# Ledger of designs, part 10: VH-VL binders against Uncharacterized protein y4mC

Target 1, 209 residues: Uncharacterized protein y4mC, of Sinorhizobium fredii (p55562)
Amino acid sequence: EDLSSQQQWPGTPLSRVEALAVLQTLNANLLSNASATLTLDRWCEAHRLAPPGSKIVAKHVQGHDKPANVHIRKLLHVGPNEPIVYRHVRLACGDRILSEADNWYVPARLTAEMNEVLNTTDISFGRAVRSLNFTRTNLTARLLWSPLPEGWDMSAELPVSSSGPLIPPPFLLEHHAVLKLQDGTPFSAVVESYTNNVLDFPAPLLYPQ
Below, E stands for the ipSAE of ESMFold2; O stands for the ipSAE of OpenDDE; V2 stands for 0.75 times the mean of E and O plus 0.25 times the DockQ between their complexes.

## First folded at step 1 (VH-VL)

Design z01 (framework fv_zagotenemab)
Fold by ESMFold2-Fast, scan of step 1:
Structure z01 (fold): chain C 209 residues (1-209), chain A 122 residues (1-122), chain B 112 residues (1-112)
Amino acid sequence: as target 1 above (209 residues)
Amino acid sequence: EVQLVQSGAEVKKPGESLKISCKGSGYSFTSYWIEWVRQMPGKGLEWMGEIYPGDSDTKYEKNFKGQVTISADKSISTAYLQWSSLKASDTAMYYCARHRDYYDSSGYFDYWGQGTLVTVSS
Amino acid sequence: EIVLTQSPGTLSLSPGERATLSCRSSQSLVHSSGNTYLHWYQQKPGQAPRLLIYKVSNRFSGIPDRFSGSGSGTDFTLTISRLEPEDFAVYYCQQYGSSPYTFGGGTKVEIK
């Protein structure tokens, strides 16, 4: 019934290593690029999670404002009275949600066109602000799940093959970062979580079919 | 509501340049791909390429890459298809269409322009 | 690239009759997402194409229920259960799941 229930990664040691390698490749690409949106555009296309023309779009999650606390304001180098806009979005590739993110940004540090686009369309934040040529400072990056045990590459025993598939939880990665203008001025603080849909494609085959 | 309006018919000679347009209205122009489709006289539909106006990302069918240029001006919600040097074989009806692929979408071309007839003859 | 072959090239029928149009792909159109991005368009003389059916069997908004789509893998069918005068047109299948997007050659449904 659910698209996620069609996930095909076996519980074998090889498949677990493949899943971790793929997950860490995504993790590394996200950490080494300023825009999560553009990284996910390429990920979606490369793994055929949606048709070739699919762009990441931001679906706004309605419900409540989450005002910037003192820590967020400190990260953004703004005083208590500086306007900050909060966005909670789901980044979708076709019919799959790949990421769910909190974003606090300082609208005075964007252009008028960028603010208008963010207010009136479902364009993703990274795409809307692309022309700022911003940089990313990663504060935390953590795996919320691993197919292999801690220390697997340092003598921890690998799991014996299971008869069932790998069943990742809803979220696999969490990143906390600050986006900065070219002069180093911060303009956005983000908390980005990545869903198990990032692995929702058949496990790679290492031998000819 | 949603409408794609294309520029009028063109009659050109081989070697001339041409730029035709497709103006979107009634929707967020930067949130949809604009598709270009050729239909030669008496023939079927042929996909040429596409542009995402939000970031000007373009994709071309290989037989059209280098033969045409696709561009867009998001400030006036208009996409363009351009030839630097027309050939008689470019005689065709050219359609623009939009598509979007997201949670509730299936990547179909839901709205089409009325078409621009381009005739290239000596 | 994926080649779509439509047959017959021309289908001559009278109003009230059933039309069955075929579209065959050179390879499976089942996308890795589990969806099949096979769409059908109608084109009347002098007009732009119009979307009829998307993802094999889903009728687009405003399309009469006499139009239906079916099929799987490499073999797809568009059925018009009872032809109306306005249904005489050229019909194209299209695949969207793989680049480049491709259209079939079309089937012309003509009177008599």
Scores: ipSAE 0.049, ipTM 0.642, lowest interface PAE 6.6, mean pLDDT 87

Design z02 (framework fv_zagotenemab)
Fold by ESMFold2-Fast, scan of step 1:
Structure z02 (fold): chain C 209 residues (1-209), chain A 125 residues (1-125), chain B 112 residues (1-112)
Amino acid sequence: as target 1 above (209 residues)
Amino acid sequence: EVQLVQSGAEVKKPGESLKISCKGSGYSFTNYWIEWVRQMPGKGLEWMGEIYPGDSDTKYEKNFKGQVTISADKSISTAYLQWSSLKASDTAMYYCARLGYRSGSYDYYYGMDVWGQGTLVTVSS
Amino acid sequence: EIVLTQSPGTLSLSPGERATLSCRSSQSLLHSSGYNYLHWYQQKPGQAPRLLIYGASSRATGIPDRFSGSGSGTDFTLTISRLEPEDFAVYYCQQYGSSPRTFGGGTKVEIK
């Protein structure tokens, strides 16, 4: 197979700090921008995860139907009978899946063209609705993994240096958010998980070799 | 069937405006870059620019920026190449092409895998 | 801008012979994944170009196995193992590793 091996970061103290800094940079960029899709477009290009012309595409995942519960309906300011569309997608940059996401949206709050494009193509949600100039309200943000222990910058015991590489789990970050129209009306609730492919590039050099 | 169909040949005079089209079918038009390539008579292929119809993001080769406008109408799966004022030096065959990829199959290529038949533009007095 | 240089400009051969075409890049086209963003196209007179080889070495769908690509980084080769009459055409290499996307000047494979 032509599958590229994931780049492995060394398990050294320096490399662990670099990995955490990079991961937290992605985390901060995702939290400070309305569109995860556009943030991942920039991330993919900056770290050469795919060719410069690559755009994030959303691959629909079948057999994963998750109807909106009462909590989601409250987040979206809709009654029990308002139609809500659920999408489960994998966001890919080239052959790399960078994110796996759940999205519940209110189709009545999108244009007819947006609904058609979302139904008939593999366009990402953030790209399809870009012209809404929406805002993002972050509800939760979690690191699912860290190369350094909690409290590493204080009194926590640090892992010993290792010649072995870092072995991140499949998912590194999880965000919950609500996307809102310019008038504050919510139109989408998302749960976005980010894969270890976001670190699939060579560890940066911080000093001359 | 995946295909790109371009508008017919054009004969124009210097100073006239022109807009040629490239219509995609058989695939998700909004999720692939459309490339524009010029071939002057008896010469090689020259990349002009590209557009991503899903968000109308465009890139131009330096010498074509300001001379042509690339646009797309995703509602009819059509990309356009437009001149406000043609010159005799614009006489050429113009091709559109789709930038292919297979992200779900671990198949990186980003090569122009589907081409239009070409639009011949002749600019003369 | 990345410049692609193709050689020779013209290659005169007879049907049944092997053709070897060169494409050299001014900068490396090798991505960290191991993939080379170099593609080969065939253009017959009066026709649109056709993708032959993508990623330096992978044959595009429908391309006969007599066509093969090789090379990495800055030096690439297109080989046609046994020329058929329909293979006499102009061949272009093209890079997609950087903007602007650039084509080589072409190699014309003509009948001797």
Scores: ipSAE 0.012, ipTM 0.574, lowest interface PAE 8.2, mean pLDDT 86

Design z03 (framework fv_zagotenemab)
Fold by ESMFold2-Fast, scan of step 1:
Structure z03 (fold): chain C 209 residues (1-209), chain A 124 residues (1-124), chain B 112 residues (1-112)
Amino acid sequence: as target 1 above (209 residues)
Amino acid sequence: EVQLVQSGAEVKKPGESLKISCKGSGYSFTSYWIEWVRQMPGKGLEWMGEIYPGDSYTKYEKNFKGQVTISADKSISTAYLQWSSLKASDTAMYYCARHKYYDSSGYWSAFDIWGQGTLVTVSS
Amino acid sequence: EIVLTQSPGTLSLSPGERATLSCRSSQSLVYSSGNTYLHWYQQKPGQAPRLLIYKVSNRFSGIPDRFSGSGSGTDFTLTISRLEPEDFAVYYCMQGTHWPYTFGGGTKVEIK
């Protein structure tokens, strides 16, 4: 009877457009900010995904080891013997995990203090390295799911109205980026995926105006 | 001798469960994605989904999400494709293939090595 | 969501003739790395697909030089300069640039 915990969006044409607009708004906000954590703090607050005052908490996930391959090393401008550290991190507000991220970084390009806090705490990477005044080069920003087909606003055929609600997969959005020092030297390569919890709020009800 | 060896042909009835396998040998199994591709009788190739065996991270094409489960056991270099309840429309040849996402070899997203295929027939 | 359109659907040719197969993409296949992940596969009846050409124009190991690939952006071609009897098969293009990965519908090269 209590449907407050089930935030499925209707499969109607209007709801599909609303879902896409919301998802692309998140996408644009993430791409225009150097820190995913700060963007998600605002998103969580704006959509009331957690109790008032909740902030994004980063949790370093152990047991997810993905060694850097040759392409990652090329992105980072390092040779085959340069040490690279891998981190897997979840970003959550309250009980909702909003993002899971893979990060490969070159510890020799960080300060000793930054390496210490990354090794000993669950600090988010962006917060730990904030004083580097780094820049972000976005390589890809891919929707892993869309409520409407590609080209829907042009010539693509629209799907017939669904008889049921939208069923988003676990991940909706994936970004690949390289973080660079002030002199342009890369120091981190990231793959950031965003969960369906980013849409876990009631679809807006729009009335004729 | 890099190769992918798939399990043998299966004949099933609708509603039955099935798990088919794809075993890698001659390479670092956890360094490559394993792809699953369906080919219905007389039809073309359809990508179903993929798994990275190092951490069992999976991605599915939308039409296969919820219809099949992809998994892997890195201790025996084997990937799996599983149905909880087969339908007649699942009748097809299923191929596994490998690809390396980030690699200087130049085979990025190219499915360079393929299994021989597993024919699954579902009929009453 | 990328649609790959292969043409023609069927090519009826004799051994020794040139085969030209087209693959057109609904969107650009250039990845953020600058590479184009458009690949060609050969499939004979009862056999698994075999990689022929990767990244538009690179021949896979063991593939004869009569096979060549070309193209850019959205328009790609596979050429077989002189058909041998073993070349009569179905050919598929595939893109790996955008998720989900997609295949073309195939072109059957059959004997006249």
Scores: ipSAE 0.000, ipTM 0.432, lowest interface PAE 17.4, mean pLDDT 83

Design z04 (framework fv_zagotenemab; at its last look DockQ between E and O 0.17; V2 from the best seeds 0.00; counts 0 for: pae E 12.9 > 2, placed apart)
Fold by OpenDDE, look of step 2:
Structure z04 (fold): chain C 209 residues (1-209), chain A 123 residues (1-123), chain B 112 residues (1-112)
Amino acid sequence: as target 1 above (209 residues)
Amino acid sequence: EVQLVQSGAEVKKPGESLKISCKGSGYSFSSYWIEWVRQMPGKGLEWMGEIYPGDSDTKYEKNFKGQVTISADKSISTAYLQWSSLKASDTAMYYCARYPRSGSYYYWGMDVWGQGTLVTVSS
Amino acid sequence: EIVLTQSPGTLSLSPGERATLSCRSSQSLLHSSGKTYLHWYQQKPGQAPRLLIYEVSNRFSGIPDRFSGSGSGTDFTLTISRLEPEDFAVYYCQQYGSSPLTFGGGTKVEIK
């Protein structure tokens, strides 16, 4: 992964507004849909972040086990001895990692087939459990970067136009959520971090330049 | 604009207490580690410790553990570094910096720095 | 702790010349994740450090392409292909693949 070739947005007030608007659009889409993977599929296509027909590709990252804590067990409505599986994945659009996710899930609440594919492939969690027609309950949604200062819509001073580009941090959004079966039973807790690659496309041209 | 703004320069005497601040803006303060770095006059950078404002998880470099206290108030997006009793040897520039880290294996480096706080301790 | 040794301590060069800075680690910085968390910073007099390169070879946003990083394991290099007047500064390498976070001693690039 090389982020050195990322698209650079201008450091203008307009570009900052555009960046915020785009980021909030993504945020809204992610929060209004059950599957982050499917949302990112659409995002990837819409912004041409990969060749046409490309889909989000997951990579199961090994070697970073995070046992479920008391909080996770409470979210999942399980006791201290109920098996919980941790899975860490990166979601990529072409060569761009768009998100990184921690997923804790109750294997006993999934099908045997789902468990098999989760254990043996790099399939994204959202795709693996898609047939459950699950619902998503968002617990927290954080904007990790704001192109504009707090209160910009009121009396706050806006940054002056600079000759340099915007410098977003590596991560722009973080979401915490619980996934639930149709009957309301939780089966997964998720922490998702979205990278600045979600903005790795040319800045919108709202005015002739 | 993402930035860290530190409190102003301090001139103190040995034995006095001091608390300097680092205020973040333009981002979710609670979601990034804050690092404290010391730089003595004419010397290199020294890591002192770090804090995750979201849950106040704090870590110290061994030589600074017990010598300083790192804290944060996420309600006002501010991190703190404090001494109970300053020494002349504490004279230095102190920087705070943001360290983006996610999960267990994304370490991007300290991408945003405060302007530094000069602390002078002399009799 | 991991000790980072930078060399040379001082590098005297003229504008337009190539600068090669070394950072050596007391142990391998290859993390179990497959990443190498070695970063480079630039510090000008009277200013805070700024991030130049992250994870060995990735230029941070806004960093000119004359800056490049390379290396693996225990040996790392920062290269400035053609020095500009504004590039005369102190450069630090830093690791956090293993606790605690540590810096190199720095290399001062000064004008000849």
Scores: ipSAE 0.000, ipTM 0.517, lowest interface PAE 12.5, mean pLDDT 90
Fold by ESMFold2-Fast, scan of step 1:
Structure z04 (fold): chain C 209 residues (1-209), chain A 123 residues (1-123), chain B 112 residues (1-112)
Amino acid sequence: as target 1 above (209 residues)
Amino acid sequence: EVQLVQSGAEVKKPGESLKISCKGSGYSFSSYWIEWVRQMPGKGLEWMGEIYPGDSDTKYEKNFKGQVTISADKSISTAYLQWSSLKASDTAMYYCARYPRSGSYYYWGMDVWGQGTLVTVSS
Amino acid sequence: EIVLTQSPGTLSLSPGERATLSCRSSQSLLHSSGKTYLHWYQQKPGQAPRLLIYEVSNRFSGIPDRFSGSGSGTDFTLTISRLEPEDFAVYYCQQYGSSPLTFGGGTKVEIK
C-alpha cells in the first residue's frame, strides 16, 4: 500500500479539528522562526517522519532556472548588475519531501565558506547561513487547504462525519519571505511550499476510556 | 578515502580527567552524525551518544548523560568524548562511527568506524 | 527501550558450512516511514565493527554475496551461506528506528 494512505486521518469532526490544530501549529512555528529548516528538523523528529536524528537536506531540482526578476531584485535591494544565485530545492526528511522552495540569494552578502558549502553539498540554505543570525520578514502566508470550512469557528456549522479519510492535496501551506542580516540588509528571497507529508503520521488519540 | 582516526590509548588513575578525539577526513564532516560506542573488555557494544557537528546537536543514552560530555569542532573535523572524573568502570575500548541519516544518499547504519581508543583506568 | 535478543550466543561451525544468526526485538521495528531500521555488523578480535547489512536485507558496499539479511516485524536473520575463514567473528544487530539506539548482545561464530 501507499504510505500516505496507511497514515490517513479520519474525516470525523474531531479528526478535522486535530488536523487543523496540527497544521496551524506548524504554520505558527514556521512563521515565528527565522529558519524553516530548523523548524522542519524538529517537526520531523517529533512526528517520527524519519528515524531519530534525521536532518533536513536540500535535494536540488534539475530544470530551467528562474532568473531574478525586477521584483526580486527590489526585495533584495540590489541593482541590475548584482549577481543573484537561484536555487530550487526539495527539503527532505529521510525519503519524505516536506517542502519545495525557490530561493534567490545575493552571494556577496554571504561568507566565502557559506557559498562553497551551498555550491558543493546538499546542505539546506537555513543551516548553511545559520551563523548570520538572520531575521525573517514574512510577506505572504496562506493555507492552501483546510480540513474545516471557512468560518467554522464563527458562523459555519461543523461538517458531519464522512465515511472516508481526509485526503489533503499535495501542498498545504505557502510562505513568501525575505531573510535579512542583523543590520536589516536583505540577502535572500524565498517561496516555500509545504507538502502533505507534514501530516503523514497517525492522528492523535484524544478519547476518554 | 573516507576515514575516522581516533587518538591513542590512554592509561589513567581514578579521578583524573580525559578527553579523547575522533578526526574525520575525506567527507563533509559537519553533515553526518558521529556516534560514540563503548565496549567493555569481553563485552558487547553499548551506544553512549551522538553529535551532529554541523549544529552541535547532541543526544545521550540515559546511563551516560552527566557522566561524559560529547562535543565537536567542525573547523578541524574533530569530535570529542570527555570525562571530568574517571572511574575504574570506565575501562573500555571507545569507538567513534559515522551514521548517515539524511537525504537520498543514506545507509541508516554506521558505515565508517574509527580504529578505537583503549582507555584503562586503574590505580 | 527496544531490547534486541540475539541467539545463539555462540555458534561453532567449520569452513564451508552455513551460518544462521537470529535477532529478535521486544517490539516491532517497522517504522512509520514503512522502513525497518535494523542493521548487522561484523567484529573481528581487536578490530572495530564493520557494517554488513543495512535496513534488514541490503548488503553494504563491498560485502560478499554469501551474506544476506531477512526478516520483518520482530524476527530477523543474518545468513552466511558458506563460511570462509575470515567470517569467524562476532556479529551484532542494531536498531535506531526508535530512540535510544540499541545493539543486540552479539553472536560469536567460532571455528569447530
Scores: ipSAE 0.497, ipTM 0.755, lowest interface PAE 1.7, mean pLDDT 88
Fold by ESMFold2, look of step 2:
Structure z04 (fold): chain C 209 residues (1-209), chain A 123 residues (1-123), chain B 112 residues (1-112)
Amino acid sequence: as target 1 above (209 residues)
Amino acid sequence: EVQLVQSGAEVKKPGESLKISCKGSGYSFSSYWIEWVRQMPGKGLEWMGEIYPGDSDTKYEKNFKGQVTISADKSISTAYLQWSSLKASDTAMYYCARYPRSGSYYYWGMDVWGQGTLVTVSS
Amino acid sequence: EIVLTQSPGTLSLSPGERATLSCRSSQSLLHSSGKTYLHWYQQKPGQAPRLLIYEVSNRFSGIPDRFSGSGSGTDFTLTISRLEPEDFAVYYCQQYGSSPLTFGGGTKVEIK
């Protein structure tokens, strides 16, 4: 039986402005914090996406593996023959999956102990490699879905109201980042994608009557 | 309306090439896997492979690897299935279907299917 | 590779009867995420397959209440509580908790 359903927002111009504002607030929060998990903990609590006190759970996802392409290898400063491991995880708050991450890392730049833990458990990547005291360089952060057209803030051509609810696509926001050792050596490339469950709460009420 | 619309039926001879298409509309095409499924006359469904148009990641079932090419052009929301040299045994109905990205809230399996492309290969 | 075995191959029933379709997998379909990615599809003659049940027991949008799914581990069941004339079709189970994606051989539900 379905234990939850996504809250649907009205298909109005106001709801689209609210959706953009909410998405960009989440985007800013994610970019201003090295920990996506911590940011999502706060997001989940603030928007009541799960029972109070719920914490983000990381879950490894099997299947649909994505080998490193030449772009990933360039980001990691490795040649075509350097072993790279792909890891796929989703972050959930209660029964809602809020994000999923594709992670390509260079095992040779980790300790043997780190590689063993990563190969045998569902530990989050960041926790497994915490002792590296790594830094994060954000490369891109974009909306996969824009509720309003580019330049909406200078145009009179806003979308008209529709009779149906706003239907966000499955993924709304995507970040590309590189994790680096203290000396600047890259060791992991990540693509973090955020689901429409981040909006699974009632549309903001901005029109008192 | 969320749709996958496939190219029309084909009648070909052995050894000829063929490229059939699957065009998505009404959703973010780059955010879903496109699966290709063969159904031989009177038989069940066989998975052939898949592509994720967002990064062109492509996977093949072992018996189809090297026999077909799966590709996509996300700028026109279209996936393709291509043969360089058709065999009589390629006579079948070919379906495309979308499958949610891993981690999606919507774990609906293959919730949208194309109408199918009948490929007939005979001399 | 996970093999899905459906039984019976053909189920001959009359409208109003209960249909029970079996799908058995060669290994557990319980994914490490705690979910089971076992789905059911209906294919009417001359038509593309249609998603019916996802993740064992969840009815897809627009699917009538007479369809239900159950099971765990390696054994799964699709139940049609009261067959309607439009329910005479072929039914497939499918998994994608492990690559490669695989289908069962199908169960044809036909009018007796």
Scores: ipSAE 0.000, ipTM 0.470, lowest interface PAE 12.9, mean pLDDT 84
ESMFold2 (binder alone), look of step 2: mean pLDDT 92; pTM 0.946

